# VHH binders against Apical endosomal glycoprotein (Mamdc4): the designs that were tried, part 4

Target 1, 160 residues: Apical endosomal glycoprotein (Mamdc4), of Rattus norvegicus (Rat) (q63191r268to427)
Amino acid sequence: SHHMATDFETGLGPWTQLEGWTRNFSAGSMVSPAWPHRDHSRNSAYGFFLVSVAKPGTTAVLYSPEFQGSVSYNCSFTFYYYLHGSEANQFQLFVQAQGLNTTQPPVLLRSRHGELGTAWVRDRVNIQSAHPFRILLAGETGPGGFVGLDDLIMSNHCIL

## First folded at step 20 (VHH)

Design f8 (from o3 with S103L S110Y)
Fold by ESMFold2, look of step 22:
Structure f8 (fold): chain B 160 residues (1-160), chain A 121 residues (1-121)
Amino acid sequence: as target 1 above (160 residues)
Amino acid sequence: DVQLVESGGGLVQAGGSLRLSCAASGFTFSDNWMYWGRQAPGKGREWVSFISRSGTYTAYASSVKGRFTISRDNAKNTLYLQMNNLKPEDTALYYCAKYTEGLHTWEFDYWGQGTQVTVSS
């Protein structure tokens, strides 16, 4: 009985990025005042996190491995995000059913936007899907802003 | 008051093309991911494609991938679907839609009235 947790300290773990997300740390590349001063997992300038460094107005996408359907079990996803440096920052969380015969769109469970200061924000969603699924995490930065992710945690009832 | 109005449907021969439009009002269009769905007679709704708010990320149902292209013009509050190499199986009412956050179902997303696409052999 294990949960899946990804703190980005040694890489992306089981997550796959499509474009626009970069694993980095606070002291390694300080190009803007909006850059996170510390990661969340270690509260350190040397702890790692993901940040969207795509050009403003482009979408960075990260997705999970495929999980088994979770209608009968309580699968929950806890995550930390960072929105700073622009009122136009955006973050979305979708759940996408998988398979040849899926007929529904990805489902939007969370949408967050704007300027939230210099602290990492915790959130948690419960996931229900009759079919195998993936989680999609999307970030879009505004001018001069950053969208960050750290500590992506699936409960032990989320089965690979 | 959210409104979505589809247009551009019609009758075309197999192999032909159509471009659908969806005029959006009553919400900040450029802040929302959007999608197209369709419904053939006697069948349930089927997802077709969705697009990020900026238009830079898109995804498609396997049945239309490579033939359909979703796009948007945020200055005109308009969503588009370019449909190429149409097949009789694409015959359906086509709907554009806006997401509702926090529900595990698409039933309560906002939907337009639809525009009919009919593809003849």
Scores: ipSAE 0.557, ipTM 0.826, lowest interface PAE 1.9, mean pLDDT 81
Fold by OpenDDE, look of step 22:
Structure f8 (fold): chain B 160 residues (1-160), chain A 121 residues (1-121)
Amino acid sequence: as target 1 above (160 residues)
Amino acid sequence: DVQLVESGGGLVQAGGSLRLSCAASGFTFSDNWMYWGRQAPGKGREWVSFISRSGTYTAYASSVKGRFTISRDNAKNTLYLQMNNLKPEDTALYYCAKYTEGLHTWEFDYWGQGTQVTVSS
């Protein structure tokens, strides 16, 4: 089965609607002690990931392209995030359905905050939607902190 | 206990303006994204706008974009909705709400009792 995976090694892929995030790597580019030493996909100092470059206390946002879900099969979204260096760090995942008769706000599926250590954290959400949807990934960096994303993986039941 | 108390609604003529307030208590307001919703007579709940914890990111439903402005004062635990160029179709009970992490289905953490906004032609 084929799924859409973005590891940021060659670019942003379809994750091009973003504010406050930038693609970067560790080697020679660390701007904070909280910066990861390696990416997740390649476990390399030269591997790429997304990092919030927004000022501390400012929200960085990343939107997915529009996906089609299925009522019969659950679409799943697997991703890796990095929260280190500040208890004020925050990461949130929203899903916003499109084409509804009534306009719905994004649904908060994940909320993480604080200092989670010097490791990429794996997470997975299931998305069941009768309507097209987009994923919103929001990050807010605390003072001295780092918020990162890597390896955004949609299951084969998520149709682009 | 979480409490959200909306105020500022009323009767206004088309083209007029109102500013809604939502006083929050019972939770750490500054740590939570917030949103406004509304429910018009005979219709379901409709999303209006949401705002990030710091207030640095906002989004709006297409029906209100360019006319409404969401903001917050975390020091006052208050959420605001500035509504300009109001239209009769904006008539609704307006709610403020707090997000809660949930499942893949639509879930609300808490909504206030709402404040009535009526826009006459």
Scores: ipSAE 0.832, ipTM 0.910, lowest interface PAE 0.6, mean pLDDT 93
Fold by ESMFold2, last read:
Structure f8 (fold): chain B 160 residues (1-160), chain A 121 residues (1-121)
Amino acid sequence: as target 1 above (160 residues)
Amino acid sequence: DVQLVESGGGLVQAGGSLRLSCAASGFTFSDNWMYWGRQAPGKGREWVSFISRSGTYTAYASSVKGRFTISRDNAKNTLYLQMNNLKPEDTALYYCAKYTEGLHTWEFDYWGQGTQVTVSS
């Protein structure tokens, strides 16, 4: 397609893993009672998703490729996340502007936490950046918990 | 209300070191990513470093990478910046900051009054 969509079925796609996330599927692991029984993209125990595998209390980080600047609000990012098994689960979404004269920190667009049950939750942000940018996704599991990501979709107006 | 109080600034010769502290109150410190920024005289603000809630992920502006270290003590509600090998261009008002969610700008983040660092040749 003309948009960037990543369902993790064959790998990370264009996303780069800095640490703490791994691709897995529901039937392939018994690491936690909070483990998703089905992924989102295929609604299957054998469909793949990203999971935070950092030790509880440590931060897992994933970056998008660099996109051109977008000030029209037409560049949107839709994603599905899973927070289950702990009230201390955490997920953050930042946008980090790129460039030699960029002085702004990564800006925080979403912060989600806690126990959200066994369903994948959909969210969507509109990206506004005068400069080229990357998206940073951060996850942190609580004790006995699980943080997952699936179906990371950039709209057609997000230009590489 | 959210309060952020920086300390540890001063006058130091080039090549020297300082450790800045930021005392936080009025919010749950351990639930928040935090950052340091600075503003040199007559210039705009620039970020310096940020740190995750647990302290296990950090990142730095290229101008300070390898010389500065951000850290936090969640039991004491305190953010730190260890600054080594200081240069005259590090002269600035240094402030700590707490994120505000959902905005595409840092203008409305919470930030302290700052502590002055002056580096002489």
Scores: ipSAE 0.600, ipTM 0.841, lowest interface PAE 1.6, mean pLDDT 80
Fold by ESMFold2, fold request of step 23:
Structure f8 (fold): chain B 160 residues (1-160), chain A 121 residues (1-121)
Amino acid sequence: as target 1 above (160 residues)
Amino acid sequence: DVQLVESGGGLVQAGGSLRLSCAASGFTFSDNWMYWGRQAPGKGREWVSFISRSGTYTAYASSVKGRFTISRDNAKNTLYLQMNNLKPEDTALYYCAKYTEGLHTWEFDYWGQGTQVTVSS
């Protein structure tokens, strides 16, 4: 299998942050009732995940490397996210086509809001793009809340 | 029920400035990322800029970077585009837009009727 997976245990892998996301683990941060008690990949207080550390109401942004486009096959992206501690938590997934002739904005494929409890939630998108593209993951943490990411998995059809 | 009403367009000389406004209603403005697009005569629509719901993250098309600034006022349900150092190629109908989730195209996003910007030399 040639799929790409990022569990954050040793870094960001191929992902680039612009700002506001940090790699952390449950036992390694200041106490907060809403902080994830376990990561997803290790199911452990010492396993790592990404969390939005931007102050509440500001946007954390993470983006992928550039993937090749395809007219025949969809790139499948599976991810786990965490929204807990505030009804104002937000998570968005955009896909941005790349190239000099690209005229469209980043396209919004997923938007998730609010309080989803203490479990990591699995989701999956199929990305259709005839042009090279990047994935943009944005999180905005509400007061007292956290937005987390773990286990970002690209299918074999997602070609660098 | 979603309404987006653009204003502030007009005739301006090259090198000039103009500020566009977009009044939003019929949805929770502060929960939505927003963007501006434009359409020049005889051309398809092109993206100009987008902004996160808080206003703290913005991005721009390469043709506009360094000259245009997107902003928002969530208390007034209003999106703005400050356009500086305008060029004749900026002549277009300018539209603000609200995303529709889950589609691989912007075609079904909600767009306002637009405000005309005409830049003369």
Scores: ipSAE 0.587, ipTM 0.839, lowest interface PAE 1.7, mean pLDDT 81
Fold by OpenDDE, fold request of step 23:
Structure f8 (fold): chain B 160 residues (1-160), chain A 121 residues (1-121)
Amino acid sequence: as target 1 above (160 residues)
Amino acid sequence: DVQLVESGGGLVQAGGSLRLSCAASGFTFSDNWMYWGRQAPGKGREWVSFISRSGTYTAYASSVKGRFTISRDNAKNTLYLQMNNLKPEDTALYYCAKYTEGLHTWEFDYWGQGTQVTVSS
């Protein structure tokens, strides 16, 4: 049982099931003005974040490990995302319950589209699940755009 | 108003194939993830497959993985489900669905009327 807080500074942490995402930083890696200049966790050009490297129009996906909520407390998930460089940028957050007799699709909790500037955007979702669940973070870049993630934080009462 | 109209269902023998279509209207189809569900007689609705906006990412329920293929044509506002190696347990009313953001249950998503798939042994 662990509290999960991943800032990507030393690695991917438990967020190891991914397609189209890469861990990177800004310093010496500026390929476009739309690239994040700093990470969120350290506010540093040398701080790490997760960024989609999939071709524009290709969906990058990131799955969490399996979490389990408690009876007494709801889970919450706080995260920071970066959408800049294209109005066609997209980000979605899904929650998929596991271990159900009846298979359920991922539930869409958050959907964002467009150009949000050069700032990391803070967001938080409440997760209501009587069953173990996984989070799916999906990003898709438009031409010249970038989609990034940083500081993925699950609430204390959610068991990893 | 959101409209989803499924078609392509029918009666097939075990091992056969069907291709379902879902015609979407009333929303920007190309901006939305979509999914298929089904409901067998006497059973609850179950998830079958979902697909990302661009169609570049797909996932499947374990019961249909390797046999079903979800796809989409955003220019035609159409969602597809190719079903191969059909089994009697695949018999169900098949629905296409559009996500509703912010809800904690899929039961309130937009669903079509469904198309009946019957697989005989």
Scores: ipSAE 0.849, ipTM 0.916, lowest interface PAE 0.6, mean pLDDT 93
Fold by ESMFold2, last read:
Order: sequence, then structure tokens, then C-alpha cells
Structure f8 (fold): chain B 160 residues (1-160), chain A 121 residues (1-121)
Amino acid sequence: as target 1 above (160 residues)
Amino acid sequence: DVQLVESGGGLVQAGGSLRLSCAASGFTFSDNWMYWGRQAPGKGREWVSFISRSGTYTAYASSVKGRFTISRDNAKNTLYLQMNNLKPEDTALYYCAKYTEGLHTWEFDYWGQGTQVTVSS
């Protein structure tokens, strides 16, 4: 079946926000020098992306739908993130197994921090889980900074 | 060099409360998401709760939701677990933990030595 890709141009797609992430576009909030001047998916001031707009030092959380287990085949997740305006910006990617009443906590696959300039940065993780799972994406914005997400892409081997 | 020292366990009657503490050293506590886990006699380990580095996002295993509260004091490098309305099935050795990045399992995270909680009926 077709791989899952989310560019935020028409909403959150299959992703669920718990709190703190907001879909926005560059031209709509160009009052801060740290604000992204263009999104990634459309390379446009009017293309949409997800940004952490929580008070600095608070955590924004977004999670995926549930995927089937992926131990023996290579489910990969590619994503683009933006960390600019503060050395205290933080981004974490967790995987939470869903198969049992009392399981592991979300496990930490990626942690990124600090000031990475004005460009969107691509990263990719391979996901291995014996059980159904969800991905959790967390951002914490430092003073004067922004944490952004765009183009969240699950490979063909990641099965809903 | 990472050190996690739990305290505050003990014997308590069902329905009672305890507050666990975890003193952390050997790493930058305020830069790390943290969690509590527990292991009952004859059972596997299970997670209890986790908390973001700022303390503003928390989540709980279904078995403790509404009864337990995780918190942290970054100025004191201390993680807390407030346990209310304790039940005999909460009897376990409770551990605080620090994440290790990049593994698909918690088995290689850093764990404290634990503090025993025993809940009598």
C-alpha cells in the first residue's frame, strides 16, 4: 500500500496533537527573526509547517497513528526539523510500543538540540518494534527560538 | 558516573500514600527526560510514568493513572513520584531512570538501585 507522508498543507493528516504544536505558515507570523521564512514541503512563505508555540520551556507533543510491529522489515521514518533562534531548543523522537497493558515507556530514538541555522534539516530513523507502536514527537522552544516540523514520511514498510 | 538514588519507600496500608524521591548526579539532570519504573516480585519490569525535561509534559501507565503524580525539581536535581490510594498490587521495587538514546529498548537505560514499596491489605 502507499507510504504515509504529511506536509501539513491541509491539516495534521493522520497525526494527533496533544498540545503545543500549531500549524502555521511563514508569512503569517513574520514578526520574529527566528521564524522560518519558508516551509520545507513547498519552499514557500505560504506553505505550511508545524511549529512549537508553547511558552518557552514547555513541551509540545504530537503522535502518530498506531503502526503494526516492524521487527523483521525496515520501517523507516524521515522528517524535517527546524531549530533556530536559541541554543536551548530541543527536539525528541520516541517510539511507544502499544501491545500490552504495562509496557516499556516511550523509548528515545533521537534527541536534537541547540541552534542549527535557518535551514530545514533532514533526518531518518529506522524503527524496530515487536509490537504495534506509535511515534511521539516532542519539541521544547528556548527563549527567542522556534522548533518546527515538516514533511513527516513513513516508508512503505511501515504498516498501519 | 551517572548516579540515581531512590528513597521514600516503606510499608504502608492499602489506601495510604508515599512520596518517592530520586537524587540524580553525574549528568545534566535538567536536559534529560526521566521516568519511574517498577518490578513486583516474580513479575517483569513495567514503566510507571515519564516526564519531560521541563516537567510540563507527563504521562502514566494505565494501572497508576489518577493515583500517581510524577514531578521534578531541576534546581535540586531531584525526580519525585507521589503515590496516593495505594493498592497491594502496587507492591514493587521502584526505580527512577535516565534514557539512553538510539536503542529500541529500555534495557540499556540507566536505572537506580530502587526503593521498596510494600502495600499491606
Scores: ipSAE 0.600, ipTM 0.843, lowest interface PAE 1.6, mean pLDDT 81

Design f8 (from o3 with S103L S110Y)
Fold by ESMFold2, fold request of step 23:
Structure f8 (fold): chain B 160 residues (1-160), chain A 121 residues (1-121)
Amino acid sequence: as target 1 above (160 residues)
Amino acid sequence: DVQLVESGGGLVQAGGSLRLSCAASGFTFSDNWMYWGRQAPGKGREWVSFISRSGTYTAYASSVKGRFTISRDNAKNTLYLQMNNLKPEDTALYYCAKYTEGLHTWEFDYWGQGTQVTVSS
């Protein structure tokens, strides 16, 4: 078993960016007062994080690699997120079962909205899936706001 | 109370088209991702498509991709499913749905009564 941890310091790691997210750092791309002053992983203006760069109201989407299902153990996913600069910021975490015979939609495990201040916030979900699955992370910014992600950590029960 | 009311079903010949509507009330429609599912006679429910709050991200079950288009009008609190090139195997009761957070099953999501689509060969 292996932990999978992504702090974005050298890239996306195993995460597949579909659209609307980009890797950046605080000092290099200050586009508004709401921009994160520091990342989470290094607590530095030069540490990297993901930020939603889609137009306000447009959905940014990021997928994990496919993990094996299990009936015995939960896959634990820990992540840090940033919602600042707008009450209209949105973040959703879905789990999507994979395979030809899956009939279930992506399942909504977390929904976060609005303004959470200037600090990175930690959250954790335990994923229960008998089928192989992917995690979908979606962000939508409000006017003048930012949605950020850092330190995406999968437990050793999350098996590729 | 969350309420979802589907309409636009009916009997249609294979190769034909229908547009389904889902009128939503009792919640902030524009704050919610939405989806369509369907249930053929004697079978379990099957996911069809989902759509982001803004409508800018959509995904489809492989059986309908390229034939069905999900969309929404947030000003009218309405979700749509445009179904083209219909096949007899698309015959089902079609439901729109609103997510419930934090569960690993769609069983407790909010569902409409559904609208019947019957495709004759």
Scores: ipSAE 0.591, ipTM 0.836, lowest interface PAE 1.6, mean pLDDT 80
Fold by ESMFold2, fold request of step 23:
Structure f8 (fold): chain B 160 residues (1-160), chain A 121 residues (1-121)
Amino acid sequence: as target 1 above (160 residues)
Amino acid sequence: DVQLVESGGGLVQAGGSLRLSCAASGFTFSDNWMYWGRQAPGKGREWVSFISRSGTYTAYASSVKGRFTISRDNAKNTLYLQMNNLKPEDTALYYCAKYTEGLHTWEFDYWGQGTQVTVSS
């Protein structure tokens, strides 16, 4: 079987960064106690992850490539996130239908807020869209905090 | 209780401009992405634009891109839609909306009562 997985070790992979996400690693940016001490994919200070370093009040945005529609819920998206150092950290996951025949806004599947400690947290969504779609991942870092992403995994039923 | 109250609609000639406002209460406005939708007579609802909680990321339906601008003032708990170069096909009841998490449909999002925009040719 094959699936799309992005561990950020060699770049963004198929993901498109618009603003505010930065690929980094723990040992390279130890400027604050709240900084992740290890990434998730390698459990290493030298493994890479994305972090939101946008200016306060700026939304970091990351888009997936376009996937074919998935009405059977067999397309799933697993991801790891990090919210530490501020109760004002924010993370949202949207699915945005593509094409001119779509009338819905991007749909909010996950919203996470605040302080979750120093561990990476796993989450998973099943995706249903009658139309081709993209995933939008948005983060906003609170004062002194960090919002991180690692190990973005689409199941092999998610078809490009 | 979540309340969304739209205002600023009215009758305007084609090519004209209107600015819609949405006063929000009953939830933490600055923690929420918001959007505008519209419904023309005899038609289903149509998404217009959405905006991130900080206001720094926005996106638009192709039919309004380049003519409409969504914005927000978190200190006033108010969402705005600046509509320029209006066309008769923009005639609709305009709603602001707050997301409900975890559903693959917008049918259970929170909607205001709407404000009518009528564009005369």
Scores: ipSAE 0.588, ipTM 0.838, lowest interface PAE 1.6, mean pLDDT 81
Fold by ESMFold2, last read:
Structure f8 (fold): chain B 160 residues (1-160), chain A 121 residues (1-121)
Amino acid sequence: as target 1 above (160 residues)
Amino acid sequence: DVQLVESGGGLVQAGGSLRLSCAASGFTFSDNWMYWGRQAPGKGREWVSFISRSGTYTAYASSVKGRFTISRDNAKNTLYLQMNNLKPEDTALYYCAKYTEGLHTWEFDYWGQGTQVTVSS
């Protein structure tokens, strides 16, 4: 079973937003031609997803709660993202170790960019951290573009 | 070949200010998140701050938050660190850095040679 899943249908779940991500749905507000016709979780024009609403070239950041570290198992994180309408769209996934005396930066596990069509793209990372950690998800829209997130799923090995 | 060249270090009295620069070449600077790190004498490297491609998102280590400001000029391929209210514990060799994707460690990121900052009491 997946340990934690967020489909944004009732809010952000355990995820918190610093700036620039907004929960919305396909039929309720058509911001641009790049707006997804349907969300991923419900496959519906009325299902909800996160969208970057920052001006083109500004960064939206979403972060997880703190997860426990493990020396034995990787935390598996599956997510769906949407990059459409601009070759300048960007998405990054960082992992930031937490706790006293942490000295390293957030480390970059995924960087994706450009025009990926009208389908939601699935990806998965296995997170290796002996220390408690957070996941940081960043999006930047290009001109006329759209960056979306849906269905953020943490495996059983990702323990709060 | 990725090149990162730091400048602007020097000797400064406690409470003073310095602005560090990092000239970048050999990659598309505006497509990359960047960060500053530092290494004090006899200590390991410590992350200081990072900045998004556009410069609109920044974050800081707790030891420097409120005193240091990271910024970038993508037209000049230059990263900056404005350091205010400097303390003796800020004495270190300061490095700018470019991320390498997909590794769970910063060991393989690109680092410059650094610029020395020395804060006297």
Scores: ipSAE 0.633, ipTM 0.856, lowest interface PAE 1.4, mean pLDDT 80
Fold by OpenDDE, last read:
Structure f8 (fold): chain B 160 residues (1-160), chain A 121 residues (1-121)
Amino acid sequence: as target 1 above (160 residues)
Amino acid sequence: DVQLVESGGGLVQAGGSLRLSCAASGFTFSDNWMYWGRQAPGKGREWVSFISRSGTYTAYASSVKGRFTISRDNAKNTLYLQMNNLKPEDTALYYCAKYTEGLHTWEFDYWGQGTQVTVSS
């Protein structure tokens, strides 16, 4: 089994299906005071993270590669997000099962809104799927706000 | 209480068009992603399309992509589904749905009563 962990320090890793997200860092590149001073993975102003660059009111989307869970072990997804500078900020995590006879919508596992402070927030979701699945991470930045992602970690019981 | 009321269904000939509406109440509509589903005779419920809270992101099932358009008016708390080039296989009861966070299945999402769409050959 493989443990997929993406900290965005050297690239996007397998998180290459994206719209409205950009890999960046804070030092000298801050668009507004809402930006984090440091990334999470390296706790550095020069550490990279993923930032929503979609204009306010526009949804940025990021899709994972396809994962397959194990019968013996549940999949878990640990991630860090940053929502600051606007009460209109929003973040959602969806899981969509693949290879099903019946077409199912993405399932909403996590939804966050508003101003969450000047800190990366750790979160973890348990993913229960007997079928291959993909994760959809969606962000929407409010006026003057910042929405970011860092350290996307899938448990090693989920096969890429 | 969450309420979703679908309307706009009816009988239409193949190749025709319909526009469905879903009136939402009992929750902050503009903060929620929404989706449409349908259930054809003798088949299970299937996903049709979903839309982000602002309406700027949409996705569609392969069977309806290019023919259906999901949209919303947050000021009116209304979700829409424009259905063009309808086919007999689109015949179904159409539901609008509100997501419930934390569930591992869509079975427990909030659904309306549905509106019947019948496409004749």
Scores: ipSAE 0.825, ipTM 0.905, lowest interface PAE 0.6, mean pLDDT 93
Fold by OpenDDE, fold request of step 23:
Structure f8 (fold): chain B 160 residues (1-160), chain A 121 residues (1-121)
Amino acid sequence: as target 1 above (160 residues)
Amino acid sequence: DVQLVESGGGLVQAGGSLRLSCAASGFTFSDNWMYWGRQAPGKGREWVSFISRSGTYTAYASSVKGRFTISRDNAKNTLYLQMNNLKPEDTALYYCAKYTEGLHTWEFDYWGQGTQVTVSS
């Protein structure tokens, strides 16, 4: 079975609902030493990643496409994030249920903050939603900071 | 201890406006996304609106979109909900909530005691 995996090397893939994020790479684009030196997928200065370009203190948001609901934890989301250059950097992952009968707010599954160094950090969440859902990835940079995303990987049990 | 105290509710006629406030303490307010929920008589709790840490991103339930505005003053540790063009179906106990990470449910988030909003026809 095919699963949704986006490494941003050729584009945004299905992650097209975004505000405050841009696809970029390191080589020739670094304006600060805090900028990611390499992407995660290719470990290359020419590899692409997603980075927040929103003003510091402004939230960048990225939505997944809508996935079918599942009451099991078979659906998982593996991702890599980058928080460097400011202790005020923030990253949040929400699952937002969709549909006419849903009364739930976006559910916070991950909240990260601070200075995590020049490394891409791996994380994985299990997703359970009785209703169709989208993933919301939010980033907020502190002054001089950068928040990045790479290799957004849905498991095979996440159904579009 | 996390404390959320809602205020500003009351009785208002349909078409009227109210502004709810939520005074937060016991945690770093400015580091947390917040949201409003409500519970109408005989109904379950429902989501109303949520707001990002800095207040630069907001979202609303379809039932209140275009009528309600969520905002925050981080310097005052206060969350707000401006409610315009109120309808009888907006009658509910309104709760301020702080997220709890990783629960896959909102039921265990931190909630205040709520403020009653009653909209008469």
Scores: ipSAE 0.840, ipTM 0.912, lowest interface PAE 0.6, mean pLDDT 93
Fold by OpenDDE, look of step 20:
Structure f8 (fold): chain B 160 residues (1-160), chain A 121 residues (1-121)
Amino acid sequence: as target 1 above (160 residues)
Amino acid sequence: DVQLVESGGGLVQAGGSLRLSCAASGFTFSDNWMYWGRQAPGKGREWVSFISRSGTYTAYASSVKGRFTISRDNAKNTLYLQMNNLKPEDTALYYCAKYTEGLHTWEFDYWGQGTQVTVSS
């Protein structure tokens, strides 16, 4: 069985539609004391992750490629996020159906905000869609905060 | 209790403009993405535009892109929709909406009672 997994170690993979995010690592990065000391994928100071570089209070957005959905099988999305250094931090996950006769907004599946500590947080959402869909990951840093993403993993039933 | 009250609708000629407002209460407005939807007579509800909590990111349905502008004033707990170059096909009841986390369909989001926009040819 094959699934799409992006750990950002070699690049962005298919997650190429982005604004306000950048790929980086911890070692030598003194941009913010709120940065993680290690990535999640390799547990390394030299391991890469995605970080919001948008100004505080500005939304960074990341779109997935289009996936095929199914009502018969559960597509799941596992991901790791890092929210530290500000109570004003926010991370949100949306799913937007495509190819519908009626235009639909993104559907909010997960919303996290605040100071969550110095650890990558694992999360997983189930996506059931009879139509193609895209995932929208939104991050917003508070003053002095850090919002990061790592290890974006689609299950086998998410067809690219 | 979440409350959304839309206003600013009315009758306008094609090519005209309207500015809708949505007064929000019962939740932390500044922490929530918001969006506008509409429902034309005899049609289903359709999405119009959404805006991030800070207002720095916005998106629009293709049918209104370039003509409508969504904005917000978090200090006033108010969402806005500036509608320019209105067309008869924009005639609809316009709803202000707050997302409900965890649901896989937007139909269960919080919606106001709507404000009627009628565009005459």
Scores: ipSAE 0.835, ipTM 0.910, lowest interface PAE 0.6, mean pLDDT 93

